# Designs tried in a protein design chat: miniprotein binders against q8lar0. Part 2

Target 1, 344 residues: q8lar0
Amino acid sequence: FNDGLLPNGDFELGPRHSDMKGTQVINITAIPNWELSGFVEYIPSGHKQGDMILVVPKGAFAVRLGNEASIKQKISVKKGSYYSITFSAARTCAQDERLNVSVAPHHAVMPIQTVYSSSGWDLYSWAFKAQSDYADIVIHNPGVEEDPACGPLIDGVAMRALFPPRPTNKNILKNGGFEEGPWVLPNISSGVLIPPNSIDDHSPLPGWMVESLKAVKYIDSDHFSVPQGRRAVELVAGKESAVAQVVRTIPGKTYVLSFSVGDASNACAGSMIVEAFAGKDTIKVPYESKGKGGFKRSSLRFVAVSSRTRVMFYSTFYAMRNDDFSSLCGPVIDDVKLLSARRP

## First folded at step 10 (miniprotein)

Design q5
Fold by OpenDDE base, fold request of step 11:
Structure q5 (fold): chain B 344 residues (1-344), chain A 92 residues (1-92)
Amino acid sequence: as target 1 above (344 residues)
Amino acid sequence: SKVTIRIEFTVPDPETAERIAEYLKDLIEWLAELLGLEVEIEVEVRGDTVIVTIKIKGDPEEIEYLIRLLELWLEEMAEKLGAKVEVEVERE
């Protein structure tokens, strides 16, 4: 498999007319490369649902998963390899919606209750370790609503092979620059959400776990201001967007945690504070964002008290973009380094 | 209102052209039904080029929506397939 969209992952190839009842797909194999279960709809961009217009972020078509509906695709992978799945999803119902993504035996439930973008579409990512040379990717709506058609829109299903970086003598943190992460769609400027995961789950952002209730955003330099390299993390939901990594440390040894704090040039203007943690030690880093990009460096010096130290970042406050006054945004962290302090 | 759409879609090979022709016809029929439009569709494959002529009758807003949707799909498909597409719209 090559990184990018899955076969017909954008759903631009749809069912035959004979397999359609309105927008409902009545044949489980009617969508090329996908196997369907439950109430699935093939939705054209601009489709009217009552007073709501269903706009597809890319292309002309998407799929909607109704009650207990799922889509499945079998993909060739390499056993033992680590992969990230990325897809766009939008809520179409007022009620709480969730998506279940699985590659057996791995399973994740993604709450899509929080809307991060003003468009209503967000990109979600999930990671798995291939247990065989084949993976059945399943996206499932476990919800049951009165209206069986009610459910999330899904589009742009993509995958990327992940290569988890190793700690080096230059940085004992893994992937401190966030240069390894989920697939970034070239034509999408919203970034990719790294949702909360359970302790046993693999992270689509290697080395880092999202331990908060909400997601962090993975951003790229083509669409955002990135302090270093081509990728960074935006802390979009205040204290509820926390990214963390546990590292090996030597008790009694002094370390310096250094990092960049900035904004993504996404009109996220205002006073921001990044809180950085190294075990019990913490620092608050203020940043005045003009929403036009920029960053500054900060550092936290601490003495390790354990053989394992948890490094964590979150934003003190919530913020919204000034251009749409609705999209969640926050400070950007990047170029995170943890090194032992030089002996005086 | 009555609108005539002419689509010329050139693909890299004739086999693909036949597949696109069949799919496009079917797609238009489905969309027309979905939108409550009356359509007459003529499809011709000339080598690696698909020529589709659509005569549409019905609600003007729905017709315009169909046009926009088709154009969007065709552009996306052209990019994906390395194809060329030309669309002409005649409004009566």
Scores: ipSAE 0.822, ipTM 0.947, lowest interface PAE 0.6, mean pLDDT 94
Fold by OpenDDE base, fold request of step 11:
Structure q5 (fold): chain B 344 residues (1-344), chain A 92 residues (1-92)
Amino acid sequence: as target 1 above (344 residues)
Amino acid sequence: SKVTIRIEFTVPDPETAERIAEYLKDLIEWLAELLGLEVEIEVEVRGDTVIVTIKIKGDPEEIEYLIRLLELWLEEMAEKLGAKVEVEVERE
């Protein structure tokens, strides 16, 4: 498999007329490259359902997963390799909506109740390790509502092979520049959400775990201001957006954690504070954002007290974009380095 | 209101043209039904070029919505297939 959209991952090829009842798909194989289960709808962009307009972020069509509905696609992968699945989703109901993503035996539950973008669409990412040379990707709505059609819209399903970086003598942190991560669609400017994951799960952001109730945002330099390279992380939900990594350290040895703090040039203006942690040691880094990009460097010097040290970042406060006053945003962290300090 | 849409879609090969022609016709029929529109569709394949003529009757707003949707879809497909598309709309 080549990085990018899955076959018909944008759902621009839909069912035949004979397989449709209104917007409902009545044949489980009617959508090319996908196998359907439950109440699935094929939705044209701008479709009106009662007082609700169903918006599609890209292209002309998307799918909606109703009660206990799922879509499945079998893809060729390499056994032992890591992959990130990325897709766009939008909530259509006022309920506590969630999506289950699975590649057997791996599964994840992604809450989509939190709206990060004013458009109502967010990109979500999930990672798995291939157990065989094929994978069944399943996106499932476990919800049951009175209206069987009630459920999330799904579009733009993509995948990328991940290559987890290793610690080097230049940085004992993995992927400190965040240059390895989920697929970023070139025509999407919203960034990619990395939802909370358990410690035992594989992360779409190799080396880093989201250890919070909400997601962090993976941003690219084509659409955002990035301090270094082509990728960075935006801490979009205050203390509820935390990214962390555990590294090996030598007790009694002095280390320096250095990193960049900035804004994504996404109209996220205001006073921000990034809190960085190395074990029990912390530093608060203020940043005055004009929402037009920029960054500064900061560092935390500490003595390791254990053979393992947890490095973590989050934002002290919530923030919203000042152009739409609704989209969650926050400070950007990048170019994170951990090195042993030279003995005086 | 009555609207006539003429679509010319040129693809890299004749086989693709036939597939697009069939799919596009079916898609338009479905959308027309969904939107409560009356349509007459004529499809012709000339080599690597698909020519579709659609005569539409019904609610003006729904017609305009259909037009926008088709244009969006055609643009996406053109990009995907490396094709060229031209759309002409005549409003009566």
Scores: ipSAE 0.821, ipTM 0.947, lowest interface PAE 0.6, mean pLDDT 93
Fold by ESMFold2, fold request of step 11:
Structure q5 (fold): chain B 344 residues (1-344), chain A 92 residues (1-92)
Amino acid sequence: as target 1 above (344 residues)
Amino acid sequence: SKVTIRIEFTVPDPETAERIAEYLKDLIEWLAELLGLEVEIEVEVRGDTVIVTIKIKGDPEEIEYLIRLLELWLEEMAEKLGAKVEVEVERE
C-alpha cells in the first residue's frame, strides 16, 4: 500500500470504446482497477447533459454512480492498521444524493451536500481499521431514481495510513496540532470534510471525534492560513460542527487547556466565538475575523473532577463566506495543549 | 470546421508506447462518436514514442471541447508515466 491516489483513483484510464454506450459503461470490469455494479457512467469533464455541464475538479474524467451503482477496489493493507479514505464527490440531479463508503464490516452513509462549497464538489474522508491483509473498498450509491443515471459524481479516490499519536510530557492531548489526518489532495484547495463519527468510532483525525450533526473541515497550510504547523481544523457549522477528545486526568488536579483561534484566510469575515470545554468548565473566545488569516491564543484553567475529562470545541454561530454567499465556514482551532499546573 | 492535431508522446519503455497508442486511438474514437465529430486517426509507434495525427471535422464548439479535454488528459498521463508530450494544433 502507498499513501495517495488509489490505482486509477482519478479515473483517467477508462473503458474501451467497445464497452461504452454513450457515456454508460456496459462491462463491470471496463474501468481499469475497478469492479463495477449497477448503472455507471464514465464522464468527460464539461460533458453537457441538457442544461447541466458536468465539470470535474481536476483531470479529464470522473465516474457517475447511477441507480444502485458501486465501484470496488481491493487494496493490500496491514491487518490491524488504520487508514483514511479521501474522495471528491458532487451531486448531479437529486437534492438528496448520498454515498455509502465501506470496507466490511464498517461503513458510513454520507449525504452529498452543497453547503460546504459553491462548486458543488467537496472532499470527504472516512477511516477504517484493517481486519485482514486486504481491504475491499466500496463506494456505492444506494439511491434509486426514475432516471437511472441520476446519482453522484466521484473522483480522486485516495488513501492514507494513519498513525495513532500518543500524549507526551509536553501535551497530554493526542494530536493537538492536528498534524495527523486524512490525505489532502495537493491540487484541490477546498479542504477535507471529516463527517460526524459513526458508532464504530474510527476517526480520520486520530485522537479526535466529530461529535456533531455536521462535518468539520481539515485544512492545510499550502491552501489556507493555519495558526501553527501544516494542519488545522475549521469549525464550519456553529454548534453543529464540533470536535472532541477524552483524556485521562487526576481528580482534584489543576490543568490548563490552551489553544489557538483564528481564520483560514478563506473570506470567512465576521465576529466569531469559539467555545472550549473541559468537562463542565468552559470559556468563550471571541475572534474578529477579517477573512485574511491570523490567530490569537486562549486558555482555560480548570480543576479535574473525574479521571476522564472531555475536551471539546465548537463555534457558537454559523458563518458563511462573503465571496460566494453560500458556503459554510468558521473559525480555525489549532495547537491545542493540555498540561497540569499547580493550583493557584 | 477542420482541425489537425499532432500528438507526440514519449514514454519510458516500448511496451507502454504500444499500449498508449491503442488506448489513445480508442479513446479518441469514443469521444468523437459521443460528440458527433468525424475523425481520421493515424498512429505511428517508434520504440518508446507514439505519434498520433488526428484530422477532425464537425461543430467548432465540440472540436474545441475535444481539444481541451485531450490536453487535460495528456497532461495527467504525462505526470503519471514520467512521459514527455508535445501537442500541436492547426486550425483551418
Scores: ipSAE 0.799, ipTM 0.935, lowest interface PAE 0.7, mean pLDDT 88
Fold by ESMFold2, fold request of step 11:
Parts: structure tokens; sequence; C-alpha cells
Structure q5 (fold): chain B 344 residues (1-344), chain A 92 residues (1-92)
């Protein structure tokens, strides 16, 4: 297995004409490298359905998953290793559409929301731990509508092996720089949504959990401004967009949590506040964003009261991009460090 | 409206050229049916090079859409295969 697009993960190889009825795919093996179930369409970019034009984010083709439809691919993996799946998805119908991503027995149901971009297409990520030497990767529309073709568009299915960083003498937080995370598709500049996950779920952002109602966004320095390194996290939905990590601490010992707060150079202008937490201790960090990049450092000194301390970040307020006035955005956090300190 | 498209697609080896030629002809036939276009397709494979000549009749808007779609697809295939692509369009 090599990191990147799954074989035919962009669907640029499609069914033979003899396996098509209009755009409907009538043979479960007709799309190379994929096994199909349910009502599946192969959609050329710009295809008309009624008054709507279905444009794909990259390339010429995508797949639409109608009623109870699924696509599946078997991938060789290393048992016990961690992987993150990235894919692009968009709604095509008025009702709330969802996708169920799974590698049995693990799965996640992801609502396909329109608040994160004006194009309607977003990159989603989900992680799993390999339970055998192969993974059956399934993307499934569990919905049933009167129109059997109604369902999300899917494109750009990729996977990356995750190698979670360990704490060091310079930082007891895991992955404080966010340098380990989901695959970022090279030619798509929207960032990658990391949907909410429970403590028992594996995170596409090793060490960090999304403990909120809405996603956080994983951004890269090739497409955005980041405070340090090549990766950062954008807190896109106020208090409904949060990341957390539980860290081993020594009760009674003093620690300093330090971090950067900035903006992604994505037209997210406004007065922002990042709230940082270490157990019961907290700090509010104001940041005046011009939407053009930049950052500042802040820190929180605290005394641990437990052998486990929960570190958490969210934005106090919602913000929207001033270039489309409809897409959620927010402050960026990066370069998060936790170290013990000596009392003066 | 009438349009003639000539596609020259050079790939690393002859077996790939033959597979691309067969696939591309089938793809164009499906898209033409979907768009209500009349097509005449001539395919010539010369070693590692595929030459596809397409004579298209129909609605000019749908013809331009097919051309744009084929150009997108050919760019993706060229990147994936390490291939060279040349597209020439003659509008009447």
Amino acid sequence: as target 1 above (344 residues)
Amino acid sequence: SKVTIRIEFTVPDPETAERIAEYLKDLIEWLAELLGLEVEIEVEVRGDTVIVTIKIKGDPEEIEYLIRLLELWLEEMAEKLGAKVEVEVERE
C-alpha cells in the first residue's frame, strides 16, 4: 500500500458503455477497482439533471450514490497499523444526506453539510486501525428517497498510513504541531474536514479528538498560511468546533501550555477569541484577523490536579469568510506545546 | 454544427496504446449517446501512439461540452500514464 489516491479513487476509469443505462451503472463490477451495490451513477462533470448542473471538483468524472448504494475496495494493509481515508463529497438533494464510511467493524456516519464551502464539495477524513492484513473500505449512502438516484456525489478517495508521534522531552503532547494527519489532495485547496469523534474512535489527527458537534479543518502550508511547519488546525464553528487531548501529568507539578493562534490567509477576517483549557484552568486569547495570515503566541501556566489533564481548544465565536459571506471559518491553532516548569 | 476532433495520445508502450484506444472509443460512444450527438470515430494505433479522429454532428453547445470533457479526461490520463496528448479541433 502506498499513501495517496486509491486505485481508480478519482473514478477517471469508468464502466464500459454496455454496462450503462444513461448514467446508471448496471453491473456491480463495471467501475474498475470498485465493487458496487445499490443505485450507482457514473457522472460526467457538468452533467445536467433537470435544471441542475453536476460539476465535479477535479477531473472529468465522479460517482453518485443513490438509494442504499455503496462502493467498496479491498486494500492490502498492515494489521495493527493506523490509516486515514480522505474523500471528497457533495450533496445533490434537498434533504440531509449522509455517508457511512467503514472498515468493519468500525464505521462513522458523516453528515454532508454545506456550511464549510460555497462550492458544496468538501474533503472528509476518517481513520481506522487495521484488524487484518486487508481492509474492505466501504462508502455507503444509507438513505432511501422516492427518487432512487438521490444521494451524494463522491470523488477523490485516498488513504494514508498514520504514524502517531510520541511525546518528547521538548513536548509531552502528542502531535502538537499537527504534522501527522489526513492525506491532503495536492490540487484541492479546501482543507480536510475532521468530523467529530468519540474517545474510543481512532482519530485522523493522531493524539487529538474532535469533541464537538461540527468538524475542525486540517490545513496545509501549500494552500494556507500556517504558524509553523506544514500543517495546522482551523477551528471553523465556534464552540461547536473543538479539539482535545488527554495527557499524562503529575499531580502538584506546574506546567506551561503554549500555542500559536492565527488565521489561514483565507479571508476569515474579524475579532476572534481562542479559548484554551488545561483541566479546569483556562485562558482566552484574542486575535484580530485580517484574513491575510499571521499569528501570535500565548501560554497558560497551571498546576496539574490529576494524573491525566485534558487540553482543549475552541473558538468562542463563529466567523464567516468575507469573500463569500456564507462559509464557516475561524482561527488557526498550531505549535502546541506542553512542558513542566519550575516554580520560581 | 459539425466538428472534427483529432486526438494524438502517446503512451509508454504499445499494449497501453491499444487499451486506451479501445477505452476511448467506447467512452466517446457512451458520451455521444448521453448528449444526443452523432459521431463517426476512426481509431489508428501506431505502436505507442493512438490517433483518434472524431466527426461530430449535433447541438453546438453539447459538442463544446464533449470537447471540454474529453480534454479534462485526457489531461488526467496523460498525468497518470506519463503520456503526451495533442488535441486539434476543426470547426465548420
Scores: ipSAE 0.799, ipTM 0.937, lowest interface PAE 0.7, mean pLDDT 88

Design q5
Fold by ESMFold2, fold request of step 11:
Structure q5 (fold): chain B 344 residues (1-344), chain A 92 residues (1-92)
Amino acid sequence: as target 1 above (344 residues)
Amino acid sequence: SKVTIRIEFTVPDPETAERIAEYLKDLIEWLAELLGLEVEIEVEVRGDTVIVTIKIKGDPEEIEYLIRLLELWLEEMAEKLGAKVEVEVERE
């Protein structure tokens, strides 16, 4: 397996005409490299269905997963290794849409929310540990509606191998710079949502859990401003968008948690506050965002009260982008370090 | 409305040219049926080059949509295959 789009992961190769009834795909092997089940449509960008216009984020075609529909592909992987899947999805119906992404025995149900972009499309990520030399990757709409075509659009299915970084003498946090994370599709400038999770070993962002009601957003320096390196995390939904890591500490020992707070250069202007936590100790870091990049450093000095300390970040307030007035956005965190310190 | 489209698609090898030619013809036929357009498609493969001539008759809005969709798909396929694409459109 090589990192990037799965074979025909962008669905630019579709069914033959003889396998189509309108946009409905009637042969379970008609889409190259994919095995289908349930009600599946092959959608040209800009296609009209009733009052809807169905556009795709890149290229000419996407797949719509209607009633109980699945797409599946078998991919060679390395047993015992960790991988992250990235895909684009958009809701098409007025109802609560969700997707079940799985590589047996692991799976996650992801709600498809409309708050993160004005286009209706977001990149989602999910991680798994390979249990064999092959992974059967399944994206499934478990929904059943009276309109059998009702369900999410899918495009841009990609995967990358994850190599979780270890703590070092200069940082006892894993992945403090966020440099290890989900695949960012080239030419898609939305960032990658990391949905809520509680499984640290299977996070698309190794070392970090999203312990919140809403996602955090993984951003890259090709499309955004980041404080350091090539990757950062945007806290897009106030207190409902949180990222956390539990680290080993020594009770009674003094530590310093240091981090950058910034702006992704994505028109997210406003007076913002990032709250950082180390157990019950906290600091509020104000940041005046102009929506044009920039950052500052801050730190939290604390004495550990447990052998395990939860480090957590969220934004105090919701913010919305100034260029569309509808998409959630927020401050960026990056370059997170935790080290023991001398006593004050 | 009546439109003639000529697509010249040059790929790295003749085997790929033959496969794209057949796929593209079938794709255009499906899209034409979906959009209620009448099409006459002529496909010629000259070594590593595919030449597709499409005569389209129907609603002008749907014809323009088909043209934009084909250009988008051809750009994507050209990127994937390292190919050169030229598209000429003659509107009547």
Scores: ipSAE 0.811, ipTM 0.940, lowest interface PAE 0.7, mean pLDDT 89
Fold by OpenDDE base, fold request of step 11:
Structure q5 (fold): chain B 344 residues (1-344), chain A 92 residues (1-92)
Amino acid sequence: as target 1 above (344 residues)
Amino acid sequence: SKVTIRIEFTVPDPETAERIAEYLKDLIEWLAELLGLEVEIEVEVRGDTVIVTIKIKGDPEEIEYLIRLLELWLEEMAEKLGAKVEVEVERE
């Protein structure tokens, strides 16, 4: 598999007319490259459902997963390799919605209750380790609503091979620059959400775990201001967006945690505070954002007390963009380095 | 309201042209049914070029919606296939 959209991952190729009943797909193989289960709809952008207009983020069509509905695609992969799956999702019901993503034996539940973008669409990512040279990617709506058609819209299913970085003598943290992560769609400017409960070995953001109730946002330099390189992390939900990594340390040895704090140039203006943790040691880094980009460096000097030290970042406060007054935003962290200090 | 749409879609190879022609016709029929529109569709394949003429009758808003949707799809498909698309709309 080559990085990018899955075959017909944008669903621009749909069922034949004979396989449609209104927007409902009545044949499980009617959507090219996908196998359907349950109540699945093929939705044109702008479709009216009652008082709601279903807008597709890109292209003309998307799929909607109704009650216990799923879409499945078999894809060629390399056994032992790590991959990130990325897809766009939008809720269409005023209920608690969630999506299950699986590649056997791996499984994840993605809550889509929190809307991060004002558009109503968010891009979600999940990672898995291939157990064979093929993978069955399944996106499933486990919900049951009175209206069987009620469910999330799905579009833009993509995948990227991940290459987890290793610690070096220059940085004992893995992927401190966040340059390794999920696929970023070139036409999407919302960033990619790294959902909570990501495990280190199977995190779409290698080396980092999202140890919070909500996601962090993975941002790219084409659409956002990034302190270093082409990728960074935006802490979009205050204390409920926390990214962490456990590193090996030597008890009694002094270390310096250094990092960049800034804004994503996404109109997230205001006073921000990033809290950085190294074990029990902490520092609060204020940042005055104009929402137009920029960053500063900060550092935390500490003495390790254990053979393992947890490094963690979150934002003290919630923030919203000042252009739409709706989208969640926050400070950006990047270029995270942990090194031993030569002298106390 | 009555509207005539003419689509010219040029693809890299004749085989693709035939597939697009068939799919596009079917797509338009489905969408027309979905939107409660009456349509007459003529499809012609000339080498690498698909020519589709659609005569549509029905609710003006739905017709305009169909037009926008088709244009969007055609643009996306053209990009994907490395094709060229031209759409002409005549409103009566």
Scores: ipSAE 0.819, ipTM 0.946, lowest interface PAE 0.6, mean pLDDT 93

## First folded at step 15 (miniprotein)

Design y1
Fold by OpenDDE base, look of step 16:
Structure y1 (fold): chain B 344 residues (1-344), chain A 92 residues (1-92)
Amino acid sequence: as target 1 above (344 residues)
Amino acid sequence: SKVTLRIEFTVPDPETAEKIAEQLREMIEWLAELLGVEVEIEVEVRGNTVIVTIKIKGDPEEIEYLIKLLLMWLEEMAAKLGAKVEVEVERE
């Protein structure tokens, strides 16, 4: 498999006319490359359902998963390799919606209750380890509503092979620059959400775990300001967006945690504070964002007290974009380094 | 209201052309039913080029919506397949 959209991952190839009842797909194999289960709809962009207009983020069509509905696709993978799945999702009901994503035996529950983008669509990511040379990717709506059609819209299903970076002599943290992560759709400027960790220990952001109730945003340099390289992390939900990594340390040894704090040039203007943790040691880093990009460097010097030290970042406050006054945004962290302190 | 669309869609190979032709027909028929408009569809494949003529009758807003969807789909498919698309719209 090559990185990118799955076969018909954008659902632009649809069912035959005879397989449709209104927007409902009757035949389980009617959508090319996908196997359907339950109440599945094929939705054209701009479809009107009551007072709601269903907008598709890209292209002309998407699928909607009703009660206990699922879509499945078998793909070729390499046994033992790690992959991330990325897809667009939008809730269509005023209820608590969630999605189950699975590649046996791995599964994750993704809450989609929180809308991070004013567009109504968010990109979600999930990672798995391939157990064989084939993987069945399943996206499932576990919900049961009175209206069987009520459920999330799904579009733009993509995948990327992950190569977890290793600690080096220049940085004992893994993936401190966040350059390894999920597939970023080239034509979408919303970034990719890294959801809270599920029961599985695999993260679409290698080396980092999202240990919070809400997601962090993975951003790219083509659409955002990034302090270093081509990728960074935006802390979009205050204290409820936390990214963490446990590293090996030597008790009694002095270390310096250094990192960049900035904004993504996404109109997220205002006073921001990033809180960084190294075990019990903490630092609050203020950043005055103009929403037009920029960053500064900060550091935390500490003495390790154990053989393992937890490094964590979150934002003190919630923020919203000042252009739409609705999209969640926050400070950007990047270029995170942990090194032994040099002897004065 | 009555609108006639003429579409020429050129793809890299004939096999793809046949698939696109079939997809277009099915999609147009489904959308017509969904939107409550009447359509007459003529589809022809000449080599790598799909030629579609669609006559649409019905509510003006629904017709325009159908056209918008078709154009959107054609644009996406053209980009994906490295194809060329030409569309002519005649409103009566």
Scores: ipSAE 0.812, ipTM 0.944, lowest interface PAE 0.6, mean pLDDT 94
Fold by ESMFold2, look of step 16:
Structure y1 (fold): chain B 344 residues (1-344), chain A 92 residues (1-92)
Amino acid sequence: as target 1 above (344 residues)
Amino acid sequence: SKVTLRIEFTVPDPETAEKIAEQLREMIEWLAELLGVEVEIEVEVRGNTVIVTIKIKGDPEEIEYLIKLLLMWLEEMAAKLGAKVEVEVERE
């Protein structure tokens, strides 16, 4: 397996005409590389459904998962290795929509009710550890509605091998620079959502948990400004969106948590505030954003009171971008370091 | 309304050309039925090049939607395959 779209992960290879009833796919093997179940539609971009226009973020086609629908693909993987799955999803009904993503025995139910971008499409990520030489990747709509076609649109299914970094003598935080994370689809500039995953022992952002009600956004330097390196995290939903890591510390020892706060150059202007935590110690970091990039460094000195210290970030800034007035946005954190310090 | 679309799509190898030709025919036939337009399709594969001529008759808005969708698909496939695409559109 190579990192990127799964075979036919963008659904641009479609069914034969004889396997279609309108937009409904009536043969479970009709979409190349995929095994189908339940009510599945193959949707051309711009398709009109009642008063709605169903637009695909890139390419010509997507899949809609109606009642009890699933799509499945078997992928060759390396046993013991870690992988992240990225996919685009949009809700099409006014109901609470969910998707169940699984590679047995692991699964996650992802709510997609919240729309983070004005296009209506968001990229989601999820991770697993391969327990055999193959992975049966399943994306499933567990919902059942009166209208059997009611359900989320799916596109751009991709996978990436993860290589979790470890703490070093220059940083006891894992993945402090966020350089290891989910696949970013090159043609989509919305970033990749990392949903809440504190119960899941595998994270698409190695070392970090999303300890919150809402997702955080993983951003790349090809599409955004980042303070350091090629990756960062945007805190897009105020106090409802937080990332955390528990690190080993020595009680009584003094540490310095340092980090960058900035903006993603995505027109998210305003008086941003990031709150950083190390256990019960905290600092509020204001950042006046012009929405055009830039960052500043801040730090929090503390004395550890436990052998394990929870490091956490969230924003008290909640905004929408000033160029579309609809997409959720917020401050960027990056270049997070934790090191012991000399006693004052 | 009547539109003639001529597509020349060159790919890295002839096996891929045959697969693209099949995908185009099936996709155009399905979309024509879905949109309620009449379509006459001629498809020829010459080595690594797919040559498609499509005569489309029907509602002008549905014809333009079909053309837009085909161009979008061709652009994506060209990028994915490292292919060259040429398209000529003649509107009556």
Scores: ipSAE 0.784, ipTM 0.938, lowest interface PAE 0.8, mean pLDDT 87

